# Miniprotein binders against q9h3h3: the designs that were tried, part 214

Target 1, 235 residues: q9h3h3
Amino acid sequence: EDGFTAEHLAAEAMAADMDPWLVFDARTTPATELDAWLAKYPPSQVTRYGDPGSPNSEPVGWIAVYGQGYSPNSGDVQGLQAAWEALQTSGRPITPGTLRQLAITHHVLSGKWLMHLAPGFKLDHAWAGIARAVVEGQLQVAKVSPRAKEGGRQVICVYTDDFTDRLGVLEADSAIRAAGIKCLLTYKPDVYTYLGIYRANRWHLCPTLYESRFQLGGSARGSRVLDRANNVELT
Short names: E, the ipSAE of ESMFold2; O, the ipSAE of OpenDDE; V2, 0.75 times the mean of E and O plus 0.25 times the DockQ between their complexes.

## First folded at step 17 (miniprotein)

Design yG27 (at its last look DockQ between E and O 0.35; V2 from the best seeds 0.00; counts 0 for: pae E 8.8 > 1.5)
Fold by ESMFold2, look of step 17:
Structure yG27 (fold): chain B 235 residues (1-235), chain A 85 residues (1-85)
Amino acid sequence: as target 1 above (235 residues)
Amino acid sequence: SPEMIRYKIRYLLRFADLLLERAEELKKEGSDPEEAKELLEFVQRLLRMAIELAEKLGNEDLLKRAQELIDRAQKLLEKLRELES
């Protein structure tokens, strides 16, 4: 089942979070060093477990770029998790609205645009464009998975700080498209991740809040963005 | 960091527990033993990862919780396999 495959990938991503990350931090590193760093660590060549001949000799969980405005604040995740447990025992309905309210109450508002690309030049080029957008200040934080030995698709995650700020989420989509990205993007609020709500969940909730499709037409950087909860086009 | 490892173990355990509850409901309904078996096999994979992390962390409470869940999943899987004629 593709749903089981997605949950397995999510569990592997959690395991990757524990391994060392390769980070370009614009808060402490001059922007002029970015191109050399990108050339040294292309995501299609950085291996998950440090294979011989790769640029890394040790395992790498993620490759990341932090923008100048990166301010880590996870919100009240412990309170969120406790309230979630209480909600489940209350007998009240579990809906996207109750998750949204839980996230607002506990200030756990971050989310991310996701794109999946096969290993190779297109992935490396897409990542380079995203990394430049982060360092230039159009985006705040992004990460990309390293190459797995089995050669599956890799993921680029582009974070936003507030999934309820629809304008901010759409501005991030525009910045991604301005970097030349044409593939399907999906958006997942972090509240789903912190509560362990993935594709195969009891409530049959859809963790994808928005989809963005590149659209040929008259608009520059044309995206068609759909709100999956309301089945409504935002662009 | 140890705090991040605990965080990940907690997420793996919560996810596995949700799927295990789903598999138990499917068995009680008696409608699709293959779906329940698929969920249980996935649960076992998640719990093996949680056990490995808990051992690395040296956290006996999380290790015990993960081991209890994987034992529960195995018992249910054995019951479902007995129903196959």
Scores: ipSAE 0.011, ipTM 0.314, lowest interface PAE 8.8, mean pLDDT 82
Fold by OpenDDE base, look of step 17:
Structure yG27 (fold): chain B 235 residues (1-235), chain A 85 residues (1-85)
Amino acid sequence: as target 1 above (235 residues)
Amino acid sequence: SPEMIRYKIRYLLRFADLLLERAEELKKEGSDPEEAKELLEFVQRLLRMAIELAEKLGNEDLLKRAQELIDRAQKLLEKLRELES
């Protein structure tokens, strides 16, 4: 993907974050209501702008499910951005290690597994599996993009609290695979988004830290996870 | 919460600033003016959202900053159009 395309997608994702969300919150809503909610708001039918005949009449940025253990914490994003500006002005070398250290210092540690799926039954089924895993406590929080007018792929995001916790990242991958997801997964820290670091950036930083490929009959995790920075398999 | 709204506004403004810098770089590199224009359209969208939130919050400082960034984006768009012409 061209660097511009990545920036465009990031801008659209940010705009979506500001629009209303359709949320199932397992902290306040009984798990028994999940199936009815999923049937009411299938991601393939929920439209970004509330098109006529869609389940939503108003714009929807994301459809989300919050687990019982979900606690929103974005860290010090403002301090992170200021430190990033100072670093750029200093002319010091910028490496993945530098970004990791900035993220740790400012407690901006969230990251997400991403999967891209075409609109339709497969997407809705995948989302239902993820949503159930969140409500059952196997995952903490997930969101899916609504259907766009142009019919492009929708994205499911499954979050982890700390991209530096390799075990936690791998556990989330395992839970996603256990939910029946077989597509390619990529893991991206949110710090890269907050700093405007996309594909083909001037620092040659890769915003994807991990890739997960489904494996039949493989390890208990059902996937092979590649560390993209070191080009090493972790599983 | 008001604090969350302020956070969202500041994030939008910072992101808009980063994208404006990228659009300026694209212009300097002689890249396709259409790419820079598309990027600036997104910047304007983000800034309009920031303005709406700043108005809701009643924060004049954030509103002023958003307006300054919109003006910068508009000037850059005008310069890109002049180069095509």
Scores: ipSAE 0.034, ipTM 0.487, lowest interface PAE 4.1, mean pLDDT 85
ESMFold2 (binder alone), look of step 17: mean pLDDT 85; pTM 0.829

Design yG28 (at its last look DockQ between E and O 0.83; V2 from the best seeds 0.65)
Fold by OpenDDE base, look of step 17:
Structure yG28 (fold): chain B 235 residues (1-235), chain A 85 residues (1-85)
Amino acid sequence: as target 1 above (235 residues)
Amino acid sequence: SPEMIRWKIRQLLLFADLLLERAEELKKEGSDPEEAKELLEFVQRLLRMAIELAEKLGNEDLLKRAQELIDRAQKLLEKLRELES
């Protein structure tokens, strides 16, 4: 993807973050209501801008499920941004390690597994599996983009609390695979988003830390996870 | 926080500016007018969000900048519509 495409997608994501969300919160809503909620708001039918005939009449940025253990904590994003600006002005080299240290210092540690799926039954089924995993406590929080345009892929994001916790990242991958998802997964820390570091950035930083590929007949995890920074298999 | 809101406004304005420039390029290149129109509609949405946040902060400078960009987007959109009529 060229720089423009990356920026456009970032803008869309930001706009979506700012629009209303459809949320199932397992902390306040009984798990027994999840199936009805999923049936009411299938991601393939929920439209980004509330098109006529869609389940939503108003714009929806994301459809999300919060688990029982979900606690929103973004860390010191302001401090992170200030430190990032100072770093840029310093002329010091900027590396993935630099960003990792910034993230740790300011406690901005959240990250997410991403999967892209075409609208339809497969997407809705995948989402339902993820949503169940969240409500059951195997995952903490997940969101899916609504349908934006005909033929456009939708994205499911599954969050982890700490991108530096390899075990936690791998556990989330395992839970996603256990939910029956077999597509390619990429893991991205949120720190890159907060700093406006997109694909094809001037620092040549790759926001993708991990890739997970489904493996038939493989380990109990059912996937191979690659550390992209070090080009090392973690599983 | 006010700082976070300011950051969001600045990012929205940045994206709006970049995408507006792209829409202008698409028009100039004779690309599908529909693509440019869709992009401009999105730009306007970003800018409306920016305006709302700027109003919330009481930041007149950011509000002014957002309004300027909206005016540009609207003008371009009108030109595109005229070409299609």
Scores: ipSAE 0.661, ipTM 0.896, lowest interface PAE 0.7, mean pLDDT 90
Fold by ESMFold2, look of step 17:
Structure yG28 (fold): chain B 235 residues (1-235), chain A 85 residues (1-85)
Amino acid sequence: as target 1 above (235 residues)
Amino acid sequence: SPEMIRWKIRQLLLFADLLLERAEELKKEGSDPEEAKELLEFVQRLLRMAIELAEKLGNEDLLKRAQELIDRAQKLLEKLRELES
């Protein structure tokens, strides 16, 4: 049904954001310590709530790596949220253009490439490659979800600073592919996340802006990136 | 910022209230007591987060609202445990 599933997803996301995170911060931690940290906290073994036998005894919301050049800039999230509440009570239509306008007005421009992988060595290997790319400066910041209670697919998020900057989004895609990642990637602007808008939202909005598919057989080898709003290939 | 903390508390209370209603519906339907219990445990986690923030902010009205909801969640959880015994 319209809205309830999105609200449950938003609640889970808020809880994960507020629980402790396991963070490797290259701005304050030597890069030589990364491999030991990755071995201690593989995402397939770190559990959401600290199950017995896990490397963690407390809940973990996210496992994250901050790059040397990572500079946090969320924009006017407070103003964005207030404007969103006002819009919902106004009765005016809510469209993808509405969300884009809010994000630009309040300078909430960051977004992320997402990949979904089953728990196991492939997930841990993919995460390690992404984490190294972040520490080496090819990517800004990434995070991965811990193992869920029911053991479903986990998500790796790779952030960019401006979803309207197509070149920057494509450069991040290229860096992800250079790390050996061949699975489907989808891109979600952070404005959707801050407003609690997920796939099953009551507005029937699609929070995925770009889609990247790895391809070996095309004339332009590598990623094929589609702008889903305009159904146009960017590569 | 106090305004951001207040926003988070209000969202946590909204989500907890909606999910608590869902848990009450699941009990009334009698379909899956484990699903209702897991949902209530999650609701209690949200409300403990809200209580912590409300105490940090010093907002007695929001704290009282969170305490009321956590009491409702605990009472429903106790009723579900009785059905198993």
Scores: ipSAE 0.530, ipTM 0.838, lowest interface PAE 1.5, mean pLDDT 86
ESMFold2 (binder alone), look of step 17: mean pLDDT 85; pTM 0.825

Design yG3 (at its last fold request DockQ between E and O 0.87; V2 from the best seeds 0.78)
Fold by ESMFold2-Fast, scan of step 18:
Structure yG3 (fold): chain B 235 residues (1-235), chain A 85 residues (1-85)
Amino acid sequence: as target 1 above (235 residues)
Amino acid sequence: SPYMIRWKIRMLLRFADLLLERAEELKKEGSDPEEAKELLEFVQYLLRMAIELAEKLGNEDLLKRAQELIDRAQKLLEKLRELES
């Protein structure tokens, strides 16, 4: 990606966050209604900008499932963004440590496991598994992108509260694997997303902290997790 | 909060301006008009969001800026459509 691609991706992400979401909220909706909701809104069929022939005639930014214990805590995103602009204007070095400290200072600690899948049965099946894990309490919250105008891969995001809590990140990975997911997973702190750091290479920033690869056979976790920053295998 | 609404409007305007400038470059370079048109449609989408927020906030300066950019995008889109025969 170049600088323009990074800005374009940031703009699309912002627009999606601001558009309406389709939400199954387990805090207020009985779990028995999940299967019908999943059948009504399969992510391979829900269109980003609406289509009379799809489940939605109006734009949808995200399809999300909130767990029973979900409690939103985005931290001080305002302060984070202001501090980031000041940092860029100052000309001071921008490093992973600087971003981590900025995130901690402003309590912007959430992060997510990402998986990218083509529209179709595999995507819908993966999303259904994740959604059930959320409703059953093994995961806290997740969302999936709707189908883009030109098609292309869709993304499932599975959130954790604190990217600095390694055990919590690994527990989410285990729950994703237990839900039947076998594709590559990458974990990214939301601080990179809020700051639009898709152009991380400019500052030698890697927004991916962990990678998870499915490991066939024997392991209760079902995966090999790598800490990319330290080149250390965690499982 | 009014602060967050203002920040969102400014970000939308910044993205729209950058993407609009890219669409203008594509037209000037004689690149594929479909790419520029898709970009301009997205620019208009971002600007409509900005207009809605600016109206809700009651900020006339931000509203005027968004309207200026959407007019510029519309004019470029019309020129690109005219190049199709």
Scores: ipSAE 0.720, ipTM 0.907, lowest interface PAE 0.8, mean pLDDT 87
Fold by OpenDDE base, look of step 17:
Structure yG3 (fold): chain B 235 residues (1-235), chain A 85 residues (1-85)
Amino acid sequence: as target 1 above (235 residues)
Amino acid sequence: SPYMIRWKIRMLLRFADLLLERAEELKKEGSDPEEAKELLEFVQYLLRMAIELAEKLGNEDLLKRAQELIDRAQKLLEKLRELES
């Protein structure tokens, strides 16, 4: 993907973040209601702008599931952004390590596994598996994009609290694989999003930290996870 | 926070500007008008969000900038529609 495509996708994601969400909150809603909710709002049928005949009549940015242990904490995003601006003006070299330190300093540590799937039964089934994993406490929070364009892929995001916690990131991968997901996964820290760092940026920073590939008959985790920054397998 | 709202507005405006420029390029290149129109519709969507936030924040400068961009997008959209007729 070229730089323009990355920025366009970022714009779409931002707009989606600002629109209303369809949320199942396991903290306030009994788990027994999840199946009915999933049936009511299958992501392949929920439309981004509330098209006639869709389950939603109004725009929906995301469909999300919150686990019982979910606690929203974005950290000091304002401080992060200020520090980033100061860093850019300083002329100091900017490396992935620099961003990691900024993230740690300002406690902006959230990240997410991403998977892209075509609309349809497979997507809805994948989402249902993820949603169950969240409600059961194997994952903390996940969201899926609604259907936007004919034939356009939808994305499922599974969040972790700390992208610097390698074990936590790997555990989330394992949980995703246990839910039956076999496609390619990429892991991206939210700090890159908050700083407007996308693919093909001028600093040559890669916002993807990890890549997970499904492995048949392999390790207990069912996947091979690559640290892209160091080009080392973690599993 | 007001800061985060301002940040969101600025980001929306930056994206809108970028996508608007792309739409203009597509038009200039003689690309499919539908692609440019779709981009412009999305630009307008972003800008409406920006306007709403700017109004909420009471920031006249950001509101003005958003309005200028939406006007540009609308003009370009009208030109594209004329080319299709």
Scores: ipSAE 0.734, ipTM 0.912, lowest interface PAE 0.6, mean pLDDT 91
Fold by ESMFold2, fold request of step 22:
Structure yG3 (fold): chain B 235 residues (1-235), chain A 85 residues (1-85)
Amino acid sequence: as target 1 above (235 residues)
Amino acid sequence: SPYMIRWKIRMLLRFADLLLERAEELKKEGSDPEEAKELLEFVQYLLRMAIELAEKLGNEDLLKRAQELIDRAQKLLEKLRELES
């Protein structure tokens, strides 16, 4: 994905972040209501800007499910951004280790597994499985993009609270696979978004930290997970 | 917070500028005007968000930057619409 395309997608995501969301919040809503909610708001039918005939009449940026244990914590984003500016003016080299340490120091540790699917039954089925996993407590938070006017691919994001906790990231991958998801997954720490760093950036930083490929046959695990920054298999 | 609002405005302006430049490139290349028009409509969407935030914050510099960009986008969109006629 080139630099313009990555920036364009980031712009769409930011606009979506700022528009209203449709949220099922398990902290305040009984789990027995989930199936009706999923049927009312399938991501293949909820439109980004409220097209005629949609379940929604107003713009929807994201459709989201918050788990019972969801505890939002963005960390010290302001301090992170200030330190980033200081580093850029210092003339010191910018490396993946620099970003990792900055994120740790300021506790901006969240990240997400991503999957991209065409609109239709497969998307709605995948989302329903993820949403159930969140409400059942195997995952903490997920969101899915609504349908775009031209019907392009949509994205499901499954959040984890600490990208440096490899066991936690792998546990989320396993829960995603247990929900029946077999497509390619990529993992992106949120720190890159807060600093405005996207693919093909001037520092050659890789915002995609991990990738997960489902192993057919499944002798030892359902997934093969690679650390893309270090070219190391996490198994 | 006011800091996070300013950051959001700056990011919206960065994205709008990038997309506007792409739309200008598409016009120069003589490409199908539909792609450029779609980009410009989205640019206007981003800039309306930026203008609203800048007005809420009372930041005249950011408001002026957003207004300059939305004027450029509108003028280019009008030029592209005339090509269709």
Scores: ipSAE 0.783, ipTM 0.928, lowest interface PAE 0.6, mean pLDDT 89
ESMFold2, look of step 17: ipSAE 0.771; ipTM 0.924
ESMFold2 (binder alone), look of step 17: mean pLDDT 86; pTM 0.836
ESMFold2, look of step 19: ipSAE 0.726; ipTM 0.914
ESMFold2 (binder alone), look of step 19: mean pLDDT 86; pTM 0.839
OpenDDE base, look of step 19: ipSAE 0.731; ipTM 0.913
ESMFold2, fold request of step 22: ipSAE 0.743, 0.774; ipTM 0.920, 0.925
ESMFold2 (binder alone), fold request of step 22: mean pLDDT 86, 86, 86; pTM 0.838, 0.836, 0.839
OpenDDE base, fold request of step 22: ipSAE 0.721, 0.712, 0.720; ipTM 0.914, 0.912, 0.912

Design yG4 (at its last look DockQ between E and O 0.80; V2 from the best seeds 0.67)
Fold by OpenDDE base, look of step 17:
Structure yG4 (fold): chain B 235 residues (1-235), chain A 85 residues (1-85)
Amino acid sequence: as target 1 above (235 residues)
Amino acid sequence: SPEMIRWKIRMLLRFADLLLERAEELKKEGSDPEEAKELLEFVQRLLRMAIQLAEKLGNEDLLKRAQELIDRAQKLLEKLRELES
């Protein structure tokens, strides 16, 4: 993907973040209602702009599930951005380590596992598995993009609280695999999004921190996780 | 926070500007007018969001910038429609 495509996708994601969300909040809604909610709003049928005949009549940015332990905390994003601007002005080298330190300093530590799936039964089934894992407390929060008018892949995002907590990131991968998902997963810290760092950026920073590949007959986790920055397998 | 809202506005404007430029390029290259139109519709959506946020903040400068970009996008859409008629 070229830089333009990356920025376009980032713009779409940002616009989606600003549109209304369909949310199942396990903190306020009984878990017994999840199945009915999933049936009412299957991601493959929910449309981004509320097309005629879709379950939604109005635009939907994301379909999301919040777990019992979900607490939204984005950290000091403002301070992060100011520090980032100052860093750019300083002419100091910018490395993945630099961004990690900025993220830590400003407590902007959230990240997400991403999976891309074609619209259809497989997507809806994958989403249902993730949603159950969230409601059951194996995962904290997840969201899925609605169906675009032209089709294309939909994305499921599974969040973790701290991208620097390797164990937590790996545990989330394990939970995703336990939910029956076998596709490629990539992990991206949110700090890159908040700083406007996309693919093919001028600093040659890779927003993907980890990659998870499903492995048959492998370890109890059912996946191999690669640290992309260091090119080291973690699992 | 107001600062976060300002950041969102700036990002929306940045994206809108970039995508608007791309739409202009597509038009110039004689690409499918439909692709350019779809892109411009998305640009307008981004800018409407920016306007709403700018109004919420009472930031006249950002509002003005968003309005200028919307006007530019609208003009381009009109030109594209004329080419298809």
Scores: ipSAE 0.692, ipTM 0.901, lowest interface PAE 0.6, mean pLDDT 91
Fold by ESMFold2, look of step 17:
Parts: structure tokens; sequence; C-alpha cells
Structure yG4 (fold): chain B 235 residues (1-235), chain A 85 residues (1-85)
């Protein structure tokens, strides 16, 4: 059932990827237009399928902000997928180290911090803070899911370009916290998504690499970051 | 790339098959028909995406698999609508 839930959510994410996105692209749109755009398309009001009365009349898969310096690099996803197929037929063991090495070899290194928030002011305020951090250059790219029909929690994804660069991942966590976000964050490398590996997979792999918890009076950044693969705290 | 498109089709078919199986279970349990109908509508959306991609590839086998699944989903949806009447 836990595997069914993870794959159901993955199916929804894949469908969302293929629908139209609402994008604020700082590379082609003046930063002075950001606040008006945020007010027009708050994630708590943009509906997944274009409900009457919402700001969108068509389906929206994601709401996204691209930073001024964002230069997308997909890496060798095709080579990654081919090597993955070969590995599965080889009889060699599949471990977290195997996935890490495949990602490095094929330069599929992106990953993302995730946060889940209920629709409403808190979500819209958090998204606005993240969007401003992206346009100001503290973060590269972020997206947020639109409001589902049933009004469940929505997700904000904040991307980093190299999950093996722990300093860079921690700097993104710090930028998220500086935007005033105090909820739990989890970090997932994109390699797992491209290989179709979700929670409760047959290899018992854990796609969540890091967790970040905000602490009053904790570390200098106010975050406690746990490496879930090795059960060690990074600070 | 053709390999990435083929992978997307296979994932869409895998998800559709999983959700269709769940909708069939919900019907057999006699539980909430609205939940089963919502799943089937989502399944049809996934399968229309898969059909579109399979047509772009010209991959007859994947297209046939997607068409078989969408037919199963439609028949189950029709059965659920009949139970409402």
Amino acid sequence: as target 1 above (235 residues)
Amino acid sequence: SPEMIRWKIRMLLRFADLLLERAEELKKEGSDPEEAKELLEFVQRLLRMAIQLAEKLGNEDLLKRAQELIDRAQKLLEKLRELES
C-alpha cells in the first residue's frame, strides 16, 4: 500500500510534467513583474484542471520560477537509462552506491529539496519567498504544484544542480531557511525519478538522501540536516 | 530521444495498469463508486498521453498495449455508470 501510494503520486507528477506549466522566467521577464505574477497565480488558487473561478482556465501541471542564471543541463539521461537496464540484467547487486555512481558517470546530478504545505496563506507566502530567492539569484529553479481538487497538501520543489556537492545542497537549504521557511524539508536526487525508482521499490532503495529540520537555537543556519543513507548529521 | 519516449510510455502504462487494478478492486468491494470513477478518469488521461507518445514513435506494440488498457478502463467506467442507474 505504501508502494501504491508512492507510485500513485509518481503517476500524478509525471502527468503534471506533461501538462502546461505557468512559468516566471527571470531570463526573459523583468524582475519588477514578479510580485504581480505571484498575486495573479497564488498556488493555493491555481487549480490542477482549470476549475471555474480559478485564475487558470486550462490544466496546469506546475507553477515554476527560473532564475536569471538558470541554464538547464539534463545530463546523459539516455546513457543513464541504458546503463541501468544493462545493470539489471547483469546479476550484479544494486545498491545506493551503484545509483550514485551511475548518476556521476552520466552527469545526471540534479536533485531537489521538497516541502509539503496545506493550501492557503502559509503556502502562498512560502512560495513567494522562494520565488523571490530564485529571482534574486540565491536559488536556481523552483516549482510548486497547483491546488488539487480535494485540496490536499501541495509541494514546493527547490532544485540544486549537484546532489554530490554537499556544500551546494546545504547552501540551498540555508537560502530556503533565509526565506523564512521552517517546515521539514527532504532532499531527493533526480536520478531515482529518471530510473522509475520510488519508495517501496524491489531493491529497498531510499530515494530521500537528506532531511532538514529547522531548530531554534541549533546550528548557525538554524537547520539540523540528516544524511539518511548514513544516519549522520550534517551541520 | 526515442529511448526516453519509450521509457515514458512504459512508465505511463505501468501506472495506468496499477490504478486500473485498484479501480477493479474498489468495484468488487462494492465501495465508493466515485473513487473508482475518479481513478478511471485519471487512468484514461495517462493512457491518452501514452497513445500520443506511442504514435510519435510509431511503436505498434506499445500503442496496442495502451489501446487495450484504455478499452478496459472505458468498459469498467461504463459498468460503474450503469450501477448508478
Scores: ipSAE 0.550, ipTM 0.843, lowest interface PAE 1.3, mean pLDDT 87
ESMFold2 (binder alone), look of step 17: mean pLDDT 85; pTM 0.824

Design yG5 (at its last look DockQ between E and O 0.82; V2 from the best seeds 0.65)
Fold by OpenDDE base, look of step 17:
Structure yG5 (fold): chain B 235 residues (1-235), chain A 85 residues (1-85)
Amino acid sequence: as target 1 above (235 residues)
Amino acid sequence: SPEMIRWKIRMLLRFADLLKERAEELKKEGSDPEEAKELLEFVQRLLRMAIELAEKLGNEDLLKRAQELIDRAQKLLEKLRELES
């Protein structure tokens, strides 16, 4: 993907974040209602703009599930952005380490595992598995993109609280694999999004921190996780 | 927070500018007018979101900028439609 495509996708994601969400909140809704909710709003049928015949009549940015332990905290995003602007003005070198330190300093530590799936039964089944894992407390929060008009791939995002907590990131990968997901996963810290750093950026920063590949008969985790920055396998 | 809202507005305006420029390039290159129209429709959506946020903040400068961009996008869209007629 070229720089323009990456920024276009980022704009679409931002617009989706600002549109209404369909949310199952396990903190306020009994777990026994999850199956009915999943049946009512299968991601492959929920449309981005509320097309005729879809389960939704209004635009939907995301379909999301909140676990019992979910607490939204974005950290000091304002301070992060100010520090980022000052850093750019200083002419100092910008590295992945620099961004990691900025994220830590300002407590902007959230990140997410991403999986891309074609619309259909496999997507809906994958989402149902993730949603159950969230409601059961194996994961904290997840969201899936609704179906676009063009029928392109939909994305499931599974969040972790701290991208610097390697164990937490790996535990989320394990939970995703335990839910029956076998596709490629990529992990991206949210700090890159908050700073407007996308693929093919002028600093040559890769927003993907980890990659997970499914492995049959392998480790207890059922995957191999690669640290993309260091090109080292973590499992 | 007001600061987060300001950031969102700035990002929306940035994306709107970028996508508008791309639509202009597509038009200049003689590419399919539909792609340029779709981009401009999305630009207008982004700018409407920016306007709503700017109104919420009471930021007249950002509101004015967003309105100017919408007007430019609309004019470009009208020109594209005229070329197809």
Scores: ipSAE 0.641, ipTM 0.879, lowest interface PAE 0.7, mean pLDDT 90
Fold by ESMFold2, look of step 17:
Structure yG5 (fold): chain B 235 residues (1-235), chain A 85 residues (1-85)
Amino acid sequence: as target 1 above (235 residues)
Amino acid sequence: SPEMIRWKIRMLLRFADLLKERAEELKKEGSDPEEAKELLEFVQRLLRMAIELAEKLGNEDLLKRAQELIDRAQKLLEKLRELES
């Protein structure tokens, strides 16, 4: 994907972050209401800008479910961004190791498993399974994009607290698979988003840290997870 | 924080400028005017977000930058609508 396409997608994501979200918050809403909420707002029918015939009349940036244990912590994003600007003026090469150190130093450790699905029943079913896993406590928080104007694939994001905690990332992968998800998953640390680093960036950084493939009969029995940086299977 | 708000405004302005330049390229090429119009409408949405944040921050330089860009985007959109007529 070239630089213009990556920047356009980043602009869409930032606009979505800043628009209203449709949220099921298990901390304040009984779990018994989840199925009705899912039926009212299937992600294949919720439109980005409130098209005629959609369940929403206003723009929706994201559809999200917060688990009972959800405790948001973005870390020192301001300090991270300041250090990033200083690093760029230093003339030093910028590497994945440099980004990891910045993230650790400033405690910007969150990341997310991503899956991309076309609008329709498969997407809505996958989202429902993830949402139930969040409300039941197997996952902490997830979001899904609404349907775009001209269509195209939508994304489900399942967050974890610490991309350096390999066990925690693998446990989230297992919970996603237990919810019946069989598609390809990719894992991306949030540090790249906060620094505006996207695919086809000038530093040739790859924001994807892990890749998960569903495979019956593998050693992980349902998941094969690859560390993209080191080409090492983790499962 | 004020620094986070400044960062958001700068990113919105960067995105808006990039997409506006693409819309100008599409107009110059005589390409599908609907694609250029959609880009400019999105540019205007980004810039309205930037204006809101700049007002909240009280940063007059960023506010003026965002206002200038949204005016330029509107002029391009009007030119594209005239070409269709």
Scores: ipSAE 0.555, ipTM 0.859, lowest interface PAE 1.1, mean pLDDT 86
ESMFold2 (binder alone), look of step 17: mean pLDDT 79; pTM 0.733

